# Miniprotein binders against f4hyd7r31to219: the designs that were tried, part 9

Target 1, 189 residues: f4hyd7r31to219
Amino acid sequence: DKIRLSAKRDAKEDEGEELPTELNTINSAGGFLVVSPDKLSVKYTNTNLHGHDVGVVQANKPAPIKCLTYYFEIFVKDSGIKGQIAIGFTKESFKMRRQPGWEVNSCGYHGDDGYLYRGQGKGEPFGPKFTKDDAVGGGINYASQEFFFTKNGTIVGKIPKDIRGHLFPTVAVHSQNEEVLVNFGKKKF
Short names: E, the ipSAE of ESMFold2; O, the ipSAE of OpenDDE; V2, 0.75 times the mean of E and O plus 0.25 times the DockQ between their complexes.

## First folded at step 3 (miniprotein)

Design m5
Fold by ESMFold2-Fast, scan of step 3:
Structure m5 (fold): chain B 189 residues (1-189), chain A 80 residues (1-80)
Amino acid sequence: as target 1 above (189 residues)
Amino acid sequence: SPAEEARRALDEARRYLEEAERLAEQGDYQRVILLTAEAIWRALEALRIAEETGDRELAAEAERIIYEAARLMLRAYRES
């Protein structure tokens, strides 16, 4: 059976690779957010007084590369004052003061405009806005070399993955009261 | 034809998802991760063709399979 053969092959390739399990508070979080004790939720801790006062946090491990597909999800518990929540992928060296997608070697889907940002300092129309009580996902399809994003069970779009190397699941909050829960596989369906 | 290719991809995706669900009941979460990834890949192919041909029913079915497979994959990661 081809399904069985694919499963055996990929399982061997994954045996040495650790998966994202929680948010990395030590290496990526600044003074603009607080991460819960279980490291699976984030809340903005500062008033949005300046455009670059972004709270950005990466997962504790990069997305695995020895697999066909990777996926993680956020739940928007509170969209705050401006709804400036973003989900995406960044390299380890990403500047932790910008939303994912603003700088080169990053990609992000932003809730306040529904736009996709691909490292060019500007967004392009992509999908719907997302807000309180929405479940939003970010994924990588390694077979097709594409990023994809979802909202409440609907795929909103796919784009070429032209970023090489290890990529970290990334979440950003940018206005008072924004709060996001992150699911790396710990939430039951 | 594109329609036949999309239906084949969707059927394969559904089969992968059904097998993954059965393996999850047995606690074989490593294989669940692999099978759900296969399901998502085939469903994404079906969705691409559905978008190109304007087949809204096929697109909706593909999106449903992607969602269900992704949710099961997240659970399998947690349990693995």
Scores: ipSAE 0.000, ipTM 0.328, lowest interface PAE 12.5, mean pLDDT 76

Design m6
Fold by ESMFold2-Fast, scan of step 3:
Structure m6 (fold): chain B 189 residues (1-189), chain A 80 residues (1-80)
Amino acid sequence: as target 1 above (189 residues)
Amino acid sequence: SPAEEARLALDAARWYLELAEELAEQGDYQRVIELTRYAIRAATLALRIAEETGDRELAAEARRIIDEATRLMARAYRES
């Protein structure tokens, strides 16, 4: 069940789309995360003022549409207290108050339960939980119109891509000390 | 409710700004830049909701946080 993740680089149909390269520090809202100076890692930070707000951050550009496949990855450096890390895709208009997949027009794979969230305010059983030292990926297969997610190089599941328009790679952290590194393709997956 | 959403966003903005001020005293200007960006972002969300719902006090507080965070961010750029 492996997929050819480099297919988009061979696509000659690309008409100059800009690719995600880093996390968006200006337009990404989240109560309790900080992004590293290189804009490729995020950590949940909380001084006990609110206790429970999610930290969510989008990539600086949407996933390209004029390609066969898009893929990005996170490495879980620290799963924090509760391991409530999520990876997925959201619209530019995402409210930034919930993990990806909670709000309509979003999709997310969550580490603490292994569930898939498809914008209905609830999750469904999907794949394994993920935690410290796991590499977890989110992708779009445009040929089949599917979202897919990976754990340590293996596809854990595929679902129909029922969201139209531009979608932003999105990462969320939701408990103290959760920290992830993000790879948008500068390093090999 | 929109009022609850705005209050939570404003509280988050205040938290980021307070943490950024503490980190500025420690000379951690890169962290100050990131936290003031988050403060501006959260306060802007609160402001938008406050304007839509006619909450004048919340709108005024959100503008105060945006102004303070913007000044602190400019200072952090000068010091980094």
Scores: ipSAE 0.000, ipTM 0.102, lowest interface PAE 18.6, mean pLDDT 75

Design p1
Fold by ESMFold2-Fast, scan of step 3:
Structure p1 (fold): chain B 189 residues (1-189), chain A 89 residues (1-89)
Amino acid sequence: as target 1 above (189 residues)
Amino acid sequence: SPAEEARRALDEAYRYLEEAWRLAEQGDYQRVIELTREAIRRATEALRIAEETGDRELAAEARRIIDYATRLMAAAYRESGKLPPPLEE
């Protein structure tokens, strides 16, 4: 099969970059979430902390830059009390107390409002809200230099990629019982 | 007007948060706590007005600012080694 051969050849050509495979449990936990043993799901839990603290987690590796497109997806298993789930990209130096898009050099699509956040502490109307049982994706098109986001297999919007350097796939949960499963491409999108 | 009053209150909340973040980078967590509390107060006033007038977009913006300020305040408490109200036991 030509598709398999192409994928194997592409992997050999891109041999200098390791792909995101799981969530980073060491540097990303703000103390307000639990990452599963397989490191592919995150659940908001506030056992000893304040009821409004955000839980943020990055992938274990940055999105590769030696490819035409990068894409990852979350599945919203539980939207919790407020549905304040966010997906996006952040630099390694991102402060693990903020949803993606609140800091400069970050970008995030937020489920509770459907807004896009681009480091201004203020969201802009962008796409639909997302909630329990939605599959939501974040991507980078390096050829066009755009971030893009998807909901249930459809592109909801694109914006210029105005952030340079390595960017980490990032997920945030912010209210009790919010739980998402992360797919970095090992399972079919 | 109520809408202008709410917009002004929310703009004041943003200013408090900008200063709070600058002070957080300097390690002045006591002042971060003070400024984030004030940001929450102003954004809560904006939220009340937005809900009374049916301005859903402004209400959503106010809620986001309250959430952000609350997260920053909690981080400042953690970094300062202090327990925030209501978790003092």
Scores: ipSAE 0.000, ipTM 0.100, lowest interface PAE 20.3, mean pLDDT 73

Design p2
Fold by ESMFold2-Fast, scan of step 3:
Structure p2 (fold): chain B 189 residues (1-189), chain A 91 residues (1-91)
Amino acid sequence: as target 1 above (189 residues)
Amino acid sequence: SEKLPPPLEDGSPAEEAYRALDEAWRYLEEAERLAEQGDYQRVIELTREAIRRATEALRIAEETGDRELAAYARRIIDWATRLMARAYRES
């Protein structure tokens, strides 16, 4: 629980820095996902059924930088046909057409292979695969300048945060029936 | 090893560049498997082709000012160059 406790204590809404609270429906216009009315869940949808069409959505605000650490979590409600769910961080300029981590200036932990993607044109072995009923987290430790990821309350791994500027919590779904719930800290992690 | 990034479908120069990089990525995936088999001549052929395609994508990225696309192209070139160097050392 040290990560979750620290993330809660570092939430500094009262210092004029707005925190991520929900998914950004305005820039999620790839047509391949639906965001729920409460803006805290995402489901893959694609009327053309193209296997390569990715549903990507960012949080409504970047991760705060005036704290020691930031953390958010997803719960995999349904892993769909391929389980190609991804969690990570992207810049505002991210084009929302690929899972986080394919291009430089993005980072993503992918459920189907358990690999980490960080702008190398391929994934690298990182942690376990994740699927239905798993809780998976993405975080930034600003003191150490590291990204970290968790699965079911355990740190999977840490990597250097080599991306500067504002970073948006990002989730992706990529096959029929994939559905995730997002937790930005209102519910206990 | 068979996972490719999805193609863009907007008809732009960026889409063309990403498709070129995705194809280069596939060549490098195959080149890594051939290197494990000791077929270094084939590795050199595939990495050379991957560099050609990624260089074309880099040109498009530079002309359009797409910094993320340029970075992807440079990553592919770097990967291909390392594999080609290995193949020459062991061939």
Scores: ipSAE 0.000, ipTM 0.143, lowest interface PAE 10.9, mean pLDDT 77

Design p3
Fold by ESMFold2-Fast, scan of step 3:
Structure p3 (fold): chain B 189 residues (1-189), chain A 89 residues (1-89)
Amino acid sequence: as target 1 above (189 residues)
Amino acid sequence: SPAEEARRALDEAWRYLEEAYRLAEQGDYQRVIELTREAIRRATEALRIAEETGDRELAAEARRIIDLATELMALAYRGPRIPPEPPEE
C-alpha cells in the first residue's frame, strides 16, 4: 500500500536525525543580541529603550520528530531591565525579531506575564512569571500531541500542539542586559 | 509654578494611559504604543520637576505611571499588529 510505503520511507529518511546542540548564529542572531563563543548563551545588546526590537535566536537544528518526547531548558542568568524573556518553538519560516507565539505557527511561554502565546494575539494565562535564577523548559510530547513547559523542574502547563512539521527550539530576549544560558541535553536537566 | 506644571503633566499622562487601556481592550495595539509613549513623556517631565523640588509623593505617582505605561507598551509590542512587519531582505 502507498500509505504504508510512504510511512516506512519517512521513518527511514528521518533515520539519524541531528539533534539541536547549539544556537544558530548565522540567520537567527541579529544586531539585537550576542551569542557566546560556545553558542549556548545569549545576551540582549540593543539599547533601544522603546522595546521595539526583539532579539530572537533558534537552535541550529529542529526538534526531532521521530521520538516520543523532546525537551530543552534555559537558565535565566539576568532578567535585564524588563524581564521580557520567552521560550518556545517556531517553524524555520518564522520571521525573526518577533517573540515566539506572536505569529501563527509559533508557541511561547513568556516570563514577564507567565502567559502562553500561540499566534492568536493577546496570550492566555498559563503559569507563573519567571525571572533571574529560574530554570525554564519547553517540550513536545509527540504521543499526546502536546506542547508543555516547566519551571524549576515542575510542569506548569500543557497545550495541544496544533502546529505541524519541523519546529525549532527558540529563545527571545527583549530588554537591555537580558541573558540566558541554553541546555540542549549535554548537562543534566 | 513648577508644582502646577508637574500636576498638569501627570493629569495628561493619566488621560493618555486610561485611553491606552481602553484601546488595548479593543486590540488597537499601534494606538496603545503611541499613547503609552506620550504617557511616559509627560510622566518623565513631571518626575524631573518632582525630583528637583523634592516632592516625594509626586515623584512616586510619576514613577507609577511610567511603570504602568511601560508594561502596557511591552504587552502591545507583543500583539500581532506590533511590531510592524520587518522589510523583506
Scores: ipSAE 0.000, ipTM 0.096, lowest interface PAE 20.3, mean pLDDT 74

Design p4
Fold by ESMFold2-Fast, scan of step 3:
Structure p4 (fold): chain B 189 residues (1-189), chain A 92 residues (1-92)
Amino acid sequence: as target 1 above (189 residues)
Amino acid sequence: SPRLPPEPPEDGSPAEEALRALDEAYRYLEEAERLAEQGDYQRVIELTREAIRRATEALRIAEETGDRELAAWARRIIDYATRLMARAYRES
């Protein structure tokens, strides 16, 4: 799919900005998750399985803005008990116990319902659910000012990018045994 | 992601009443979590007690109408609020 290839090429050719390369364990390690030593996977490890026990982590750098398109991807290694995995974008300042898209100035695609969350405290029907062995991506098209999401190499949907400023690739896990691997472009999409 | 209950419809139904009660319960819990981080455990106890009251009313409506999913949402909120309240008592 052309848009994924274009996104990777544009990001690689833009050498003026530091690109996301790994998860941020210092500023973004939320409650109830463990980040791997290589900083490219997260696993939910808490035994308290209720309401606000969300594990959320941002990339170490914001998505670049001096490119046509930005894209990153997760691979769902384990969907855990509830499959409440989310991928999206958040501001540098965000609530650590919130999934992307939950609060204002964030956007997220959620695996358990397939819904899109746009910072309105509610989700809207968007695409398919995603689960174990799915590759799911989040992207920004700066030319069109859209967020877009993918599942297994195809675009699921697009929405207007109503959030200004720098945005950080963000991943959340929310039930026991949920585990995802993150790809910021070192491995082929 | 089902961490918040569905939005209440605006149709005057029992489902609207129950989902509004769950929305209020969740708002109490959001404030209670903020206050727990600040060590204000007396207010945490007050807010979690109110959250339990609201969620219990939603559970009653769900059980009367046979709405199993709504009942599950109410039970999750009650369980969470009860655990937070227990923590607040231990820390107070």
Scores: ipSAE 0.006, ipTM 0.175, lowest interface PAE 9.9, mean pLDDT 77

## First folded at step 4 (miniprotein)

Design g7 (at its last look DockQ between E and O 0.18; V2 from the best seeds 0.00; counts 0 for: pae E 2.4 > 1.5, placed apart)
Fold by OpenDDE base, look of step 4:
Order: structure tokens, then sequence, then C-alpha cells
Structure g7 (fold): chain B 189 residues (1-189), chain A 80 residues (1-80)
């Protein structure tokens, strides 16, 4: 509750920056994921045969900088076969067939293991697993220079923000029938 | 020119940040908060132009100011 309330206050003070509002369909991993017509949900439709057949999608805009805290959420509608859903932040140049955190200059909280990934494909214990009917959030606290993640409105962990430059809210799906809804602030968190 | 505007904005950002640091040393945290916001705003102006012009060095300097200003702002909120 408090985090969701703070994120809403901060997002109103961002006079002049374009906020993330929808998923970027232009740079989507073609063939692995389907983005809904409203660009607010993503589903993994393929049979995952290879570890690099990741359905990753970014927001249409980077996280705003002229705020104390940025925050977005996903809602896991279907965990699919494996629940290999990830939420995180990536650069514009991020490879669209990788989980967030598998590449340098990215981070991601992964639902299947609850680990944090922040480059080099190394995961570390971080938070609980998340699955169907979970709300999972990712945020940037610019005042503390931290990434933070949430599950069902509770902070599960924080890490130093060691990535410089513009960062895009990023969601990934990796196994058949994984489906998430994204909330960039249009709905009350 | 855009490049001159970016340089000017960056210099203003640096000046606000420096003033904020000096006031933080004196314990005037209310004014530190205001000055750090001004530093961030000017650094963002410089950053936008630097990105449009492809001035990577200027963009990096703007990011450094933004990061330092937010750290100082956080400290000022903790001490106020």
Amino acid sequence: as target 1 above (189 residues)
Amino acid sequence: SPAEQARKALDEAKSYLEQAKELAEKGDYTKVIDLTYQAIEKALEALEIAEETGDEDLALQAWDIIEEAYELMAKAYEES
C-alpha cells in the first residue's frame, strides 16, 4: 500500500517526461510471444525448445528520471508450464531473446526460482517465487539509487542501481501459456 | 546552438549542485532539497540535448550530476 501510494505521487510530479504507457511491439521477439491489441498483456504461445527462445518485451518509453520513485506491476494471469516469468529493467539495446538480468546492464526478478539476475546469467536468492494470481512490481528508487521488487504489494528485496542510462520496464515470458498483464499506472496499483 | 544550450544547462546544474553541497555542510537541508531539484532539472535539460546531438561525454556528465543530486536530496530528506 505505502509503496503503491508513493509511486502514484511521484508519477504525478513528472512534468515533462513521457511515461511508459504500453508495451513496445516493434522490438518484440517475433514468434515467441503475442502482445494483446491493447499492448498491456503478453502471452508466450510457442513451445519452448531452446533456452534462448525468450519472449521479452519492453515498455514503449523508459522509466522517467525526474521522479524520486518509478514503479510498474505485472499480474500473472497464467504461469504456464514452468512459470519462467521475469520482471525487470533493461537498456534500449537489450537483446530481445534473453531474460532480464541475463545480459550486462540489465536486472530481473524471476518467478520460477525467485532469484535476482543482474548480468552474466548468475542468479542469486532474492525473494519468493511468484505464480498465477500474483501481482509483482519493479521499481527504481532514485533517491537511494536502488532497484526494488514487490510481490502482492510487499517489497521482497532491493539491489543497488549500478546501471546507468535510460532503463525500460521489461517483462519476459519463457514457457507455453505464460500470460501476464502489465500495469504502467493506468490502474490503481 | 543546441550544443551551447546543453553546455549552459550543464553548467547551471553543476552550480546548483555545488550550492546544495555547501548548504548541506551548513545544515540548511530545506534549501538543499530545492537546489538538488533545480540541479536535476538542468541536468535533464542538458541530457536531452546531449542525446539528441549524440554528445556522449555531455550525457555522461549530466548523469553524474543527476545521481549525485539525488543522493544529496535523499540525505537532506533524512536530516530534515
Scores: ipSAE 0.396, ipTM 0.771, lowest interface PAE 1.3, mean pLDDT 89
Fold by ESMFold2, look of step 4:
Structure g7 (fold): chain B 189 residues (1-189), chain A 80 residues (1-80)
Amino acid sequence: as target 1 above (189 residues)
Amino acid sequence: SPAEQARKALDEAKSYLEQAKELAEKGDYTKVIDLTYQAIEKALEALEIAEETGDEDLALQAWDIIEEAYELMAKAYEES
């Protein structure tokens, strides 16, 4: 798993860019999630009526581009009643009430079906489902122009990156009691 | 105009990339990472405008620069 080691090295060598360090509480999805005081965890605070009220939040900074790879992880503390947790990347203008991958210019790996979503109106088979106590990672390989995802330290899939520009690490919670912890690299992966 | 702004950004991106390539050919990688980063930033600026205006040719040119710049950046990291 050189990708995880490479992502850590590249992040350290990118001294000219500000790095993601916490969740962005200013541009979050409003009333559908609560971000912890340390801004490193998020919990869904609604009953998920009609399936449209996604709690989605971006990191406070985009993934650095003065590097070859970028990587972050979430830990699923509680998969809630439906397990509709997602990890992915979105542009700053992403519609913050949607799962990553439901709109164009976004990409998301979803726990309840294991599918990859990338703005095509439906998901595609991709990796295993993930749930409570799983660590799930998302990364960008700029050299190969790919997104890649991990589950419990193992790469589960790579997909061509067809979204260009500055991309924000993004997490979503979407059913009652879903809760994730986010690791932007301050803790060893 | 948007088209003039995009062309200027693309020309600047090409200039940064050519400077990085010249230094790399001389075996001098000390500025290559920074120059390739600047090339990528300017090419992304041009790409954003090209996408807004539907200029496919300009968008493809911007992407070519980005890909080549990352390839050179990777070589610079290997030599560091």
Scores: ipSAE 0.367, ipTM 0.726, lowest interface PAE 2.4, mean pLDDT 84
ESMFold2 (binder alone), look of step 4: mean pLDDT 88; pTM 0.864

Design g8 (at its last look DockQ between E and O 0.02; V2 from the best seeds 0.00; counts 0 for: pae O 12.1 > 1.5, placed apart)
Fold by OpenDDE base, look of step 4:
Structure g8 (fold): chain B 189 residues (1-189), chain A 80 residues (1-80)
Amino acid sequence: as target 1 above (189 residues)
Amino acid sequence: SPAEQARKALDEAKSYLEQAKELAEKGDYTKVIDLTYQAIEKALEALEIAEETGDKDLALQAWDIIREAYELMLKAYEES
């Protein structure tokens, strides 16, 4: 609760930056994922499970930098077959068939193992697994220069923000029927 | 060179996959999951460069690693 309230306050105080508001459908990996018409949900629709068949999507705008804290959430509507859902931050040039944190200059908290990935292909123990009906958040604390992640309103972990430049809120789905709703602050956290 | 980078990535992917297989035989499924992710990541790097350079043989080898690593990853999740 306190984190969500703080993050909402800080995001309103952004002087003249465009905030993330919806999913970017222009760069969506066509054929693996479907983004809803409102651009606030994503579903994995592919039946073929290959390592390349990651349904990753970014926000339409990068996280603002003229704030103390940025924060967004997903709600896991369906964990699908395997619950290989990830939340994180990536660069604009991020490969749209990778899990957040597989590539250099990205990070992701993954639901299937609860590990953090940050560009070395090795997950590290980080937080609990997350599945259907979980709310999972990702944030940037610019004052402490940390990424932080949440599960159901509680911080599960923090890592140093070693990635420079603009970062996009990023969500990934990887197994059949995985479906998440995204909240960029339009809804009450 | 891109070709050298792709070959290096493929060799790293093969190494991670082999280590994952050995650990699967020992029942260390947690480590198998981590190694299969690394194998897939490196094979994906190799595949992208191979597609850009038109190296069909390297691309096929990368796909084979991705498939096998993913199958092993799934098995490791079922056994863990």
Scores: ipSAE 0.000, ipTM 0.189, lowest interface PAE 12.1, mean pLDDT 85
Fold by ESMFold2, look of step 4:
Structure g8 (fold): chain B 189 residues (1-189), chain A 80 residues (1-80)
Amino acid sequence: as target 1 above (189 residues)
Amino acid sequence: SPAEQARKALDEAKSYLEQAKELAEKGDYTKVIDLTYQAIEKALEALEIAEETGDKDLALQAWDIIREAYELMLKAYEES
């Protein structure tokens, strides 16, 4: 039995807000990824890689703001040939062919280097790398105005949340056979 | 004008936050969480306009309201 430590949430309220429940298949990088029929998993299928061939998918709704914390997880089913999987938050207008954190108004924790990207042109040392069979979480602590990330139930880092407005949970896959499952809270963390 | 819209939204956010503070001082937390949510929504509206127009002072004021509202919201959850 692996001991898991999940981020605490003070409230899970849906008082006039729609919550993220699935991946947004309407506005996705459909040429570079395949989203499962239940819209809770994504796999990268393209073999030609450069900065504009990222398979990025947002949740169907932004993270709620009528709460103290928000949190979701991915499970890395297959780290593919390069392990370039990312979890993060982006604004609705985010460019669907870029990794979260490569552009302004986005952030992302990337599995291949363990760095955090915050739209500042380069990554920052942040946490451990993550790969196949890891559960990786991303969250917003509104009380402290921080993004936080977890690996296998343990918080690996927190950073100031300098991105304002409604933010979408975002997942990216970027090399052949990368595949993740997404948990928006239907399943216990 | 955008400047007038941003100022109006900021004033509404301040009003919601002050109402929440007054109730919290009386120990009445029944509406504090809802009032802090409304303050945050209005402050975010003001912040978006301020960032589009380059009004740094208004953006900072909106951000301060947001942080204070969440701190009060945390207090209200702890008292519930």
Scores: ipSAE 0.210, ipTM 0.610, lowest interface PAE 4.0, mean pLDDT 82
ESMFold2 (binder alone), look of step 4: mean pLDDT 89; pTM 0.880

## First folded at step 6 (miniprotein)

Design k1 (at its last look DockQ between E and O 0.87; V2 from the best seeds 0.81)
Fold by OpenDDE base, look of step 7:
Structure k1 (fold): chain B 189 residues (1-189), chain A 80 residues (1-80)
Amino acid sequence: as target 1 above (189 residues)
Amino acid sequence: SPAEEARRALDEARRYLEEAERLAEQGDYQRVIELTYEAIERAYEALEIAEETGDEELALEAWRIIREAYRLMERAYRES
């Protein structure tokens, strides 16, 4: 069953809350990633020389809070050399050049291993790996206080949301030619 | 002061939540939803300041209000 996450975007644009709409190019790890002119795709262009040469980018706005559920997706256009693509949520203060979930107050679902990272240096088994032509989603259920992740329209797992405050939709690329498209809900999920 | 601002925001958030709870008993779920949004917004403001100032007690209380507001919001959406 495709759980149509009816993200009831009952976050009315009318409530004055600015939604995530594009990638934040101002606070991007310059030199490791290229964000497209439309700010809806990211590509890792460099050779990964160090474990901290992560191309991480946040949305321009945090996930809305005046709703029950928030959701966004990436589409893996190219898995590059290693498929070290991550999707998750991070605070505004999140250190650039890190995978989501490698730092405290962040979480990420990683494509290369299918593990979930939650601020510990070790991931935990969570879901399937994801690669080229996969759609992968990340969401917040505020009612249950959970993060959830999807692969190809199916929920792969949920975790407690123990991170407080505003959270930014976050995407990371880490190996050469990794390229993802981001959907903040301008397109149907 | 930031601490006074956070306390004001927290007190407002609590008042919105209490009013939302009262309206939920009356079945006015539309206004419950609206008031839960206000409660959440003000509680997030309190939480932000509390995190910046290191007031863990205030942060915990703000987070309690946020969680209760979302539960009430979910109820209102389910019962509407």
Scores: ipSAE 0.824, ipTM 0.944, lowest interface PAE 0.5, mean pLDDT 90
Fold by ESMFold2, look of step 6:
Formats: C-alpha cells, structure tokens, sequence
Structure k1 (fold): chain B 189 residues (1-189), chain A 80 residues (1-80)
C-alpha cells in the first residue's frame, strides 16, 4: 500500500475545473455496451462473433490538469467470456470501436493478457492479468509525465506519457457479459 | 484567428510561469501553485489549437511551458 493521494494535490472543482463524474453516453460505442442509469457502470451486451466491436466509453470530462496527479478505478464485476476488459486514457477524438491502446494517442492496460497497449496495436508485457473481483486503477503523474496503473491498490507499472493534450479516463468491455463499475473518486479508493 | 488565439494564450502562459518562477525565488509557494495552474491552463489552450492546426513549433513551445510549470508546481508542494 504505497499510493497516497492528498486532497491538496488532487483536482477539485474549486480550482476552476470540471472533473470526471460519470461515463459519457454521447458518441459511445453503439450497439455493443449499455451504460447504467447512474452512468457509473458499463456492460458488454452483444455476442462478439467477430472480435472487432469493442464497447468503449470515455468519462464525461477529461482528466483535470490543475493538479500533480489524477487517478480513477474500475471494479471488474464480471469478466465475461474472454476477460477483455481495459482501463486507460484516450484523446477526445478516439475511435470508439477500438480498445484503448490500439490506436495512436491512447494508452490501455488490458486484463486478459496484462499487457500495456500504447498506439501500436500490439501489447507489451506490463503487469498481471486482472479479472472478476479485481479493482484496477489508472492514473497520470503530471510531474513525471507518466501513466501508472494499479491492481488492488498496488502499482503494477508506470510508463512514459508521450501523449500531449487533454486525456479522458476510458474503459472498455469486449466480450459477452463483461461488466465494470467505475469509481471517479466519490468512493474512497 | 486560431493562430492569434494560440499565440495570445501562449504569451499569457509564459507570463504566468515567469511570475511563478520569481515568486518561487522569494519562497511564496502558495502563489507559485496558483500561478502554475494558470500557466498550465493557458498553455493547454495554446497546445490544443496548435495540434488542431498542425503547428508543431507552437505545440512544442506550449509543451515546454507545461512541463516547466509542473516541475515548479511539484517543487512548490515539496517546499510547502
């Protein structure tokens, strides 16, 4: 347990920024996912017969920039048929039928292989796999310009952040019945 | 124009960062943090326009200010 996020270093609305609070249902990947009414969970609703149609969704706001660090978590409620759940960061214009990290200007930590994807379509060994009942986090350290990821409260890896500009917290589900709950910080991590 | 907006934002970001650096030499770290917030916000505005228009030179100028501002912000939190 090494992650400590002080309230003074975390982004707050009183700093003049709107914070991610929910999943964005506008321009989300159509037909492949359902976002819950409270907009804090997402489930892959179709069979993935071809393996091409990713249910990807961004937060309603980009990660704040008036802070030293940003962090959010998902909880894997159901790893579905293939466990192809991902957490990461994407630009606003990200292609919504792709896993975070499959396209340029995106980064993703994927549960089925534990790999990090960063815009080349191929993953790199990075951390452990994650599955049902795991809490998985993604964060930005602005001082070092790194992405970092956690599993069950422990940092599993860090990578250079070579993406400039605003980035959206992003989650993806990709096989039947995959379901995650998202915590943007209203619940203690 | 977008180019004029981006240059204006970049100039303001630079001004905020320079003032923050001066105050850091005086040990006024609370104001340093506030000024780095403003520098980062304005530099991000310039960066977004520069990336939309393909102006890589301006994007790199904005990015340098952003990285310097975060370095200064981290120092200010450490010293506080």
Amino acid sequence: as target 1 above (189 residues)
Amino acid sequence: SPAEEARRALDEARRYLEEAERLAEQGDYQRVIELTYEAIERAYEALEIAEETGDEELALEAWRIIREAYRLMERAYRES
Scores: ipSAE 0.788, ipTM 0.921, lowest interface PAE 0.6, mean pLDDT 86
Fold by ESMFold2-Fast, scan of step 8:
Structure k1 (fold): chain B 189 residues (1-189), chain A 80 residues (1-80)
Amino acid sequence: as target 1 above (189 residues)
Amino acid sequence: SPAEEARRALDEARRYLEEAERLAEQGDYQRVIELTYEAIERAYEALEIAEETGDEELALEAWRIIREAYRLMERAYRES
C-alpha cells in the first residue's frame, strides 16, 4: 500500500535524501520540554504553567519528497494533566511557541479535543480524542496533496495540504507529565 | 544570482518532466520514477529560492511542475 511504499522508498533514499531519524533538540521551546538521550521521546516539564508555555519540537529533517507518501507516528506514554498533545507538520520557519496548526503554514491533530487545526487560530471537528496508550500518526500523500492522520492504525481523516515547500514532522506537549515516544520508521508501523 | 539559479533549476525540472512523459509513453516506468524524483528535487530548489525572494510567479510555476511530477510518479508506480 501507500504507507508500505513510503517506508520502502525511505529505506532506499537514506543515501540520496536525508530522512527524519530523531527530534531536533536545538529548536525546542526552551525549558518547557525535555527530549530523551536517544532523541525519540519528549516530556513536558514546565513548573510554572500558563497558556503560552507550549513545548514544541520538530524532527531533525523535513519529510522526504522523493516518495508518494510519508508517515510517522507517536505513542502516547502519558497524557499528563490536560492531554493537550498534538501531532502534525510545520514549515522550518515555524516559531516553536504554539501547537502545530495554530499559525499559518502548519497543520495539527490535537488529542484533547480531536480537532484539526489548519493555521487559522481555531480548530475544526475532525476525529476522536486520543490519550494514553494510543498510537497516532501523521502523513502526507504527495500525489493528492493531502495530509492524513491515523489512530491505532486506522485513518481518521484527510485534509487538503495547501502548504508548499518542505514540511517537518512536529510534536507538541502542553501540560505537566505529557510524554510521547516518536517513531520515524525504524520500527515497523 | 538567486534569480538565475531559480530559473536554471526550474528549466531543469521542466526538462526532466518532459523526458519522463516521453519515457512513460514507451513504458519505461522505472526511468519515469527516477526522472520524476529529479524533476521534484529541482522544482523544490526553485520553489525555495522563489519563496525567499518573493517571486510568486516562479513559485507557482515550480508548484505546477511538482504536482504534475507526483501525478506522473503515481501513474508509473501503478503501471509498473
Scores: ipSAE 0.742, ipTM 0.908, lowest interface PAE 0.8, mean pLDDT 84
ESMFold2 (binder alone), look of step 6: mean pLDDT 89; pTM 0.887
OpenDDE base, look of step 6: ipSAE 0.323; ipTM 0.725
ESMFold2, look of step 7: ipSAE 0.762; ipTM 0.915
ESMFold2 (binder alone), look of step 7: mean pLDDT 89; pTM 0.886

